# Ledger of designs, part 27: VHH binders against EARP-interacting protein 1 (eipr-1)

Target 1, 362 residues: EARP-interacting protein 1 (eipr-1), of Caenorhabditis elegans (q9u1q0)
Amino acid sequence: MSECLMFGMDCEARCMTSMTADEENICFLVGTNNIKNDKNQVNKLFMDPEASRLMSKTFRHPAGEVRAIAAHPTKSTILATCTADFSSLGGTHSITIWNIEEDKRTLETVSRLPTEQVMSCLEWEPNSMKCAAMTPFRPEIQLLNMENGPEIVQNLKIPLENEEDEMFSATWSPHHDGNMLGVTGGRTAWCIDCRTDNEYLKIRDAHIHRTISMDFNPNLQHVIATCGDDGYVRIWDTRSTSSALTSLHPHAHWVWSVRFHPVHDQLLLTGGSDASVVLSCAQSVSSEQQIEFRDDEEEEEDDDLVEKLQDGQLERIDEHEDSVYACAWSSADPWTFASLSYDGRMIVSNVSRKHKYALMQL
Key: E = the ipSAE of ESMFold2; O = the ipSAE of OpenDDE; V2 = 0.75 times the mean of E and O plus 0.25 times the DockQ between their complexes.

## First folded at step 17 (VHH; framework vhh_etentamig_d1)

Design i1 (from o4 with S31R Y59T; at its last look DockQ between E and O 0.30; V2 from the best seeds 0.00; counts 0 for: pae E 4.5 > 2)
Fold by OpenDDE, look of step 17:
Structure i1 (fold): chain B 362 residues (1-362), chain A 122 residues (1-122)
Amino acid sequence: as target 1 above (362 residues)
Amino acid sequence: EVQLLESGGGLVQPGGSLRLSCAASGFTVSRYGMSWVRQAPGKGPEWVSGISGSGGSTTYADSVKGRFTISRDNSKNTLYLQMNSLRAEDTAVYYCAKGSRDEWLKGYFDYRGQGTLVTVSS
């Protein structure tokens, strides 16, 4: 069983991100989503390596609810949030860039872009100053330049199948030099080239219910994973989308997040409304399998039965008591991941030694 | 500008009734799912009831089922919550929100009101 560390926040929360700029420390940022505007905060959670304890630093978020949170890719003191402030009758929404004042335990506003609607997704491209922002209520993705403050540079129109369909997620591809965006809406998943504003790929009815999240395989540029309200995770080859390469059913209810392991693409992390986090293996469609098949064709001889991980569930985290809204792999340690449930519970877990060794062929 | 304004809250004895109203502006309530949510002291927000935009189907939390009724008046662009047989545990700030139950559960809320306080006490 993977060792789990838990931290309970005082407020509800729905968004979390890994601090990618900090490569030395396991660190996550969590934004709270409480109806009481004054109670909302950003929490920096980090692991003390010496004490094996989860520590937290809390910062007041004066702009109301945090609906999405993104870490600056290279600056550990900068973050951005999608905000919702309902202190006024009409509410105010924004994308705001903050400077973390650790000594003062405050967030200082660097720049702010007012938005007409609440944004529920904010994804910072890891290698640039670009962000993708999305609201469920508009069939478009806003691309922002964050260099001198949030500035909309492009609106990507998403051709939803139905007018009633909602947008659910946007995710940057690690491929294509930061120009490919994965988008989910309705039951459909898209891969969009931002340069051409053209659909690169469309997977209709990727799920029998809503397609909620997607991720790109870090090693295979033509492989994506989707998850949805049908409880399934499906892995697709973008070159042929008539059927999924494989389907997993890791959750008993809605799957709201899917994330490939950043290095070992056979591992997928998922969180769902069943209050569980699941580590699944999809070895049969991973880059590692392709390498093995190539090697096995050449080297008939050495029967060394490397215990290959089988497709399916490897690990399950059941310590959450509420729906899991977010999962993330640590940027500092590829064997560490975090999950966040609605009740403000954050769990930091490690891949079991057993599975780690199996993957490393040790 | 989208606005939601709740009213009708107050002090009521156990077993009593209240009717909450939510006046909407800037959008048509009949086109969207609408919800009532509440937050009790020391507790997190709880979804209470919802009404669908198309068809007007209604849903209720188990805790209020049979006691509360959600409705809307399209002509007035107003959402209502009739609360009967009120209990102490119903004490909360009640909020009107634009969005269905599912939207609430997924955190896809774009607008809500300032809330109205309902206190059930002997």
Scores: ipSAE 0.757, ipTM 0.897, lowest interface PAE 0.8, mean pLDDT 93
Fold by ESMFold2, look of step 17:
Structure i1 (fold): chain B 362 residues (1-362), chain A 122 residues (1-122)
Amino acid sequence: as target 1 above (362 residues)
Amino acid sequence: EVQLLESGGGLVQPGGSLRLSCAASGFTVSRYGMSWVRQAPGKGPEWVSGISGSGGSTTYADSVKGRFTISRDNSKNTLYLQMNSLRAEDTAVYYCAKGSRDEWLKGYFDYRGQGTLVTVSS
């Protein structure tokens, strides 16, 4: 029986990230979106290795709702949020960099950039002080330098097919030295070079009505995954975008998040409005499928009896009771992942030992 | 530009009824969930009710369930809140709010109107 560790926050929450600066401890950050401003918090959730328990520390978030959260790439005491405060007409919204005050259980403002609209996406490039921010209501991505507080340094215009379309997500490519951004809006996914604002690749009509999220294959620079409101996950070669390399149908409802495993790119983690989390395998289009030669001897036959994984669903987590809006792989342990549903339930799960063993034998 | 304009507030006695309206423009109204949020004098905001873009799904805060009815007329781009059996505790400024994309979420919204005052007193 798989072990899932659960934590309930008794508060609506939609955004979660791993604490990328802490590569030694399994740790996630979750932000709440309670309309009562003084009730909002960031929860630091971590594993107690002795008790196999999910533990939490609650930090007050004094700027209203947390609409997006990003961890500082090298400092585990620094994080950024997109904040929303609707207590006054027009709202008071921002992108704010915080310092975690462990003893006071609060977040202290380091720097703040007021915004006219609620920003819904905040993606810190993992190797720099660059950050991408986005609102669904404008066809643009704001590029920020976070070094001396959030500062807009560039606006990337996104050529939406229809004026009624909205923006959904942005994701940094790991393959382009922090210069390529994957963006979804309407039914389309874009790969945009931030240095040359008119050069982009696009995948039109990736999903029926909405292309909700995307991710880059960590090992294959031309491979991306998309997900959408049709319940599908599609894998694409950006060099030949007329049809998907493969299509997976893990969910019966909208798919809100898709993430490649950070090492074993045959694994895809998804969460959806059917209240499920699915771990899928796309072996046929993975970097492991592209290996043509093995030079190790097979004299020890028992070591070679491991059946390689096939395309399709590997594991399904049905312990959520509300839409799953966020999924993340742990920065500290490649076999641990977390999922968050809107009712504030967080589940930390492990890839089953059967599938872990099969992957480690490849 | 997204615009939400509430109307229909006023003074009413306990046990009375009011119908609030919200005229919405600047977005494809039928594709968005809509909500009513209220804020009593000296209190924080409180989510009241939500409705899906099609109008096929509704939900209510426990404090108003059975007394309030949310509805919408997508041909008129208008959201309604029928408030029956009003109590003094319902006194508040009522705001309509544009929810997320094709899905509404309790307490999650991107825009709020200026509001309309409802006062319930003898």
Scores: ipSAE 0.278, ipTM 0.690, lowest interface PAE 4.5, mean pLDDT 85
ESMFold2 (binder alone), look of step 17: mean pLDDT 79; pTM 0.815

Design i2 (from o4 with S31K S54Y; at its last look DockQ between E and O 0.24; V2 from the best seeds 0.00; counts 0 for: pae E 4.6 > 2)
Fold by OpenDDE, look of step 18:
Structure i2 (fold): chain B 362 residues (1-362), chain A 122 residues (1-122)
Amino acid sequence: as target 1 above (362 residues)
Amino acid sequence: EVQLLESGGGLVQPGGSLRLSCAASGFTVSKYGMSWVRQAPGKGPEWVSGISGYGGSTYYADSVKGRFTISRDNSKNTLYLQMNSLRAEDTAVYYCAKGSRDEWLKGYFDYRGQGTLVTVSS
């Protein structure tokens, strides 16, 4: 039984990120989304290795609701949020960079960019000071330089299929030196080269319903995964997108998050509106495809047939009682992952020993 | 500037009725999905009802189905919630939000009002 640690926040939450700058500790940042503006906070959750307990440090977020949260790639004391403040009649939105004052338990504003519309996605490029920000209500991605405060440097136009289509996600490719962005909107997934604004990839009708999220295979440059409201996860070869390489159906309802394991690309983590988190295996389309060199030589029955992991569900977490909005792998421990549900419940889980062993023998 | 202003809340006895209004400015309500959401004391926000843009399809949470009616007046750029057969459990602050049910569930709504308090008590 995979040991699960649970922490319940006092407020609703929809966004979470791993603290990539901290490679020694299992740490996550969560932003709350409460209707009461003054109750919103950022929580730093970390695992105490000695006590095997999940601990939390809470910081007041004075800019209202946290709609998206991103950790600085190299500085553990810096984070950015997309904010919605409805304390006034018209509401105000922003992208704000914060300094974490751990001793004071406060967030200090470093810089702020007012935005006309609420941003629902904020992705910090892991190797630069670039961020991608997205709002569902505009067919564009804003690229920001975060070095001297959030500054819009480029607007990427997204050619949505229909005028009524909404934008859903943006994610950086770990490949192409920080110049490739994955984007989902309507039923379509794109890969866009940020240098040229050219469409590198377009998968029309990637899902029967809305395409909500996507991720890049960390080991294979030509492989991506998408998930959507049809309950499916689909893995694609970007060289030929007429059909998916494989399709998984891990959820009974909408799939809102898909994440490749950072090292073992046969593993995918998903969360959905069915209040479940699923660890799936896609060995058949991974970089670790055991080329069964059928050496025709003699079937020595060596009994130690290391049971190869098969495609499909490996593990399911059902301890959430509400929709799962976010999943993330730990940057400090590749066998640890976290999930966040709307009700503010965070679960930190480990890949089972059984599956870990199976993967390590592959 | 986009603004949503709720009104019509108050104290009502069980079984009574109230009509909430949401006056919108800065955008045309008929072009967008609109929702009513509520937050009861000690509870999280709950989606109550929604109306789609253009076509005006209406949707209701199971808890209010048959009792509440969402509507809009395009000429007044105003959203309404007719609440009948009110119960103690309907006590909450009610908010008007720009966004459909689906957008609310996904956390994509961009504007909401300050809310109006509805208290159902004997």
Scores: ipSAE 0.833, ipTM 0.927, lowest interface PAE 0.7, mean pLDDT 94
Fold by ESMFold2, look of step 17:
Structure i2 (fold): chain B 362 residues (1-362), chain A 122 residues (1-122)
Amino acid sequence: as target 1 above (362 residues)
Amino acid sequence: EVQLLESGGGLVQPGGSLRLSCAASGFTVSKYGMSWVRQAPGKGPEWVSGISGYGGSTYYADSVKGRFTISRDNSKNTLYLQMNSLRAEDTAVYYCAKGSRDEWLKGYFDYRGQGTLVTVSS
């Protein structure tokens, strides 16, 4: 049986997102980084449920490279990209909202906000028209209203410790009604309440040199995960930030993406520059309780025993041949995830039956 | 403000040599992946050569390997491309490009310069 499905683009790619508006079909969007501006595309990757095949539709992206991609939260025909076009001196860059033209196999401009610098992060808040954008080169997060095109409505300043530090990521918290943003830059992670001028929380020195990404536990509002250039994933209680709750070491190189499972918060999906994707378990700090074995006597037949999940690596996917920059869980099937490496290889994978059954008995 | 200024282009006969320079300001060259990119008249851009941030590892497109050498001088904050055994197909505008901090990514850059023209013909 096919446990891991692959699709290769003949082009470098670094950004991927799930089609969040489509809760019925497994679907991902990938944007390319081709130096030849007219060769850039957004690929819609989807599963054919009858044939168990990974399918692709390619849409021309006429604004150069795709440096970030975000799916509209409720309209499956609308997406946004951060674009980079270096065909003129100084470059022409933007945040652009596109309509997917299925028949023409192209993206049609709905609205565009020019930017002076290449933006590298675009995160649409799942329940609103709010979006966060940033460039690595300024210690700022731009909050956008996307209702009538991308419009900057607020600029959050981030107190980077050193001028040479760069910003890496932003992600929305699921717990604060669209009002809290997680941000990483330098060695630090921030949880910021966008309704106020104040930072909510700071985790300094989360990783040795670079805190590259973070995510919020979907069930525990004070728990986050971070990843960084030391190959570690660390889980933190935001109320007590002097030390991590636990540390996992899934990678031998920089970790670019960390994502909690959307339901089973003991599962963490990571991808790194060691060309691997790791599914890790952090059972000890999760919200779910394991079924305990009885300590008196066990049933003679052990058919009803459940495998106890332990902290550490559950599965490793070694089918990539380049740095894995993006990982995402499917919005349509909680057991399906995707990963993208810079050489343009996409892999769609399932949590193994063994681990799926262990989790479903909780 | 990031600025990249290329120089050293000109007219050269086949088999000749040129050295291109890229003076950088607004950042420290040694901390970033740096590249040379070229664009022949009427064609799309082509990545030519790169050097990683820390470590200084060098990379070359197959079409120039063995003929071109990328280097940098940290005291002058300057990137160089030594081009030897030039061929007619090397005719292009050559651009200096600033990439990601410390990590090598072929063809991924955030700034490029105005370029300098290299013409190889008799």
Scores: ipSAE 0.543, ipTM 0.827, lowest interface PAE 2.3, mean pLDDT 87
ESMFold2 (binder alone), look of step 17: mean pLDDT 80; pTM 0.820
OpenDDE, look of step 17: ipSAE 0.103; ipTM 0.592
ESMFold2, look of step 18: ipSAE 0.256; ipTM 0.683
ESMFold2 (binder alone), look of step 18: mean pLDDT 80; pTM 0.820

Design i3 (from o4 with Y59D; at its last look DockQ between E and O 0.07; V2 from the best seeds 0.00; counts 0 for: pae E 11.4 > 2, placed apart)
Fold by ESMFold2, look of step 17:
Structure i3 (fold): chain B 362 residues (1-362), chain A 122 residues (1-122)
Amino acid sequence: as target 1 above (362 residues)
Amino acid sequence: EVQLLESGGGLVQPGGSLRLSCAASGFTVSSYGMSWVRQAPGKGPEWVSGISGSGGSTDYADSVKGRFTISRDNSKNTLYLQMNSLRAEDTAVYYCAKGSRDEWLKGYFDYRGQGTLVTVSS
């Protein structure tokens, strides 16, 4: 039996992130996007380890809808949001850095950068003050320095094949000292070197109509995962992009999020519009497969002592009732993950003991 | 197979009106949030209006509020956009878009149709 914890908000939500600065406590941030301007909030969801229960604190978000949320890499009281505020004629949009005021249950503005359009992607590079922001409506990425408030330092042009295509996501590579950004738009995934903004690798037609998200393998610098509107997750070697290394089909509808486990790169977490969350294994293209293959060449071990994971679905969470827009691994516990659906339902789940055992033996 | 077919576009004078239709097949319109999105030549797409799957909530871009009305007819599985007091700035290809369950998506789509051209010119 899986022990899943559920929390329901009274408000629609699409964005969630882990609190990366807090390595001791399981904690996630969720932002709402309710059309009633005064109803929007950021929820801090955390586990009480002594009581084994999910707790929530609600903080008013005074700048309208939360279209994206990012946690400060080293300060657990600081976060940033992309805002959409329609209380004034013409509307206003921003990237805003907030301080969490626990006692007053509010977010206090630290600094704000007005933007011409709503940004729907905000990704803080985990080892720096660099941040990437994106609107789906323009083929460009704004690179920001967040050190003294949000400051645009570079615009990267994305060579979309068709004007009608949308931009979907951006994510930082862990392998290039914060200099490589993975970007998805149209049917394509790009790996872009931010230092020159004209060097890129691309994977064309990664999915049938839309390549919605991607992530980098934490241990293999040339391996990425993509997901899209065909329900597939595909694993690619960026040095040979003509075909996928492997394809998994965990969902019956659009896949909105794909995340490698931050340590055990055979694990992939996905969520989709079929209202499911899937934990998948791609053992055959993982770093553990390469190590295991070398050991077999030099010395034979008794495989009866260790049950090996195989490619495919390991676990499925079917407790959501709407599209799952966001999934995240905990930064505090490697076996915990969370998922968020549009109706404001959040589920915090743990990798089952059987699969933990198989992974810990490696 | 999910299909969306827009119709009702055409040439109209400023101040005139048009009604756009979006016939849906392969899914039930009342189960999903639905949107209208438009794209003027050489510009990015602009969300125009949305209606919830339950039909209780609607919203409009500020540029069209008070002039446009989104609605649907569940017996015909069809989404509508009534466009009044048209201006030259409303010239665009209009697309209907299927959202997720019980939501409309500003600037996001599960699926869109082929579009219908609206031209506002004297």
Scores: ipSAE 0.005, ipTM 0.257, lowest interface PAE 11.4, mean pLDDT 83
Fold by OpenDDE, look of step 17:
Structure i3 (fold): chain B 362 residues (1-362), chain A 122 residues (1-122)
Amino acid sequence: as target 1 above (362 residues)
Amino acid sequence: EVQLLESGGGLVQPGGSLRLSCAASGFTVSSYGMSWVRQAPGKGPEWVSGISGSGGSTDYADSVKGRFTISRDNSKNTLYLQMNSLRAEDTAVYYCAKGSRDEWLKGYFDYRGQGTLVTVSS
């Protein structure tokens, strides 16, 4: 059983990100979205390795609800949020860059871009000053330059299948030098090269219901995973999208987040509206599997029965009591991951020793 | 500019009735899913009722089903919540939101009002 640490925030929350700039400490940022504007916060949660406990630093978020949160890729003191402030009639929305004043326990506004509509997705490209922002209500992705404050530099039009379809997610590929973006909307997933006009990969009807999230395999450039409201996780080869390579059914309800392990691409982390977090194995379509097949053609002899992980569920976290909106792998420890449920509960978990060992033998 | 303005809240005795109104501006309510949500003291927000943009289908939380009725007047661009047989547990600030139940659950709502207080007390 995976060791789990829990922390309960005082407010509802739907967005979380790993602090990628901090490679030494297991650290996550959580944004709250309480209906009471003045109660909203950003919480920095980090693990005390000596005490094996979760610690938190809370910062007031004066711009209302946090609808999305992104950590600066190289500066641990900088974050960005998509904000919704309903303190005034009509409300105000923005993308705001903040400086974390840890000693003062405050967020200082660095720069702000007002937006016409609420943005529900903000993804910072890990190797540049680019962000992708998305609102469910527009069939487009906004690419922003964050270097001198949020500035829209490109609008990517997404050809949704139906006019009533909504946008759900955007995620950067770790491949293609920061120029590939995965996008989900309606029942469709796209891979879009931001450098090209109108060139995209499309997986129509990736799910029976809404396609909510996607992620790129960190090791295989042509492999992606999608999840959706049909409860499935599907892994695809972008070279042939007529059918999925494999399908997993890790959740009893909607799957809202899917994340490949950053190193061991056979592992997938998912969270869903069934209040569960699942660690699944897709070894059969992983880079590790492909390597083994290549090696086995040469090494007939040594019977060392390396216990290979089987496709399917490896671990399940059921300690959440509400829908899981976000999950993330730690940037500091590849065997640690976090999940966030609506009620503000964050759980930090470790991959079991058993599974870790199995993976290390591969 | 999109605006939602709730009204109709107040003090009512158990078993009483109230009708909440939400006047919308800047968009057409019949073109979008609309929801009522509420937040009771010490509790998180709760979805109460929704009406679809297309077709006007209605949905209710189990806690209010049979007692509350959501409707809209397209000519007035106004959303309503008729609340009957009110209970103490219905005490909350009620908010009008642009978005369906699913959108609310996923956090994909872009506008809501300032809310109107409903207090059910003897």
Scores: ipSAE 0.800, ipTM 0.914, lowest interface PAE 0.8, mean pLDDT 93
ESMFold2 (binder alone), look of step 17: mean pLDDT 80; pTM 0.820

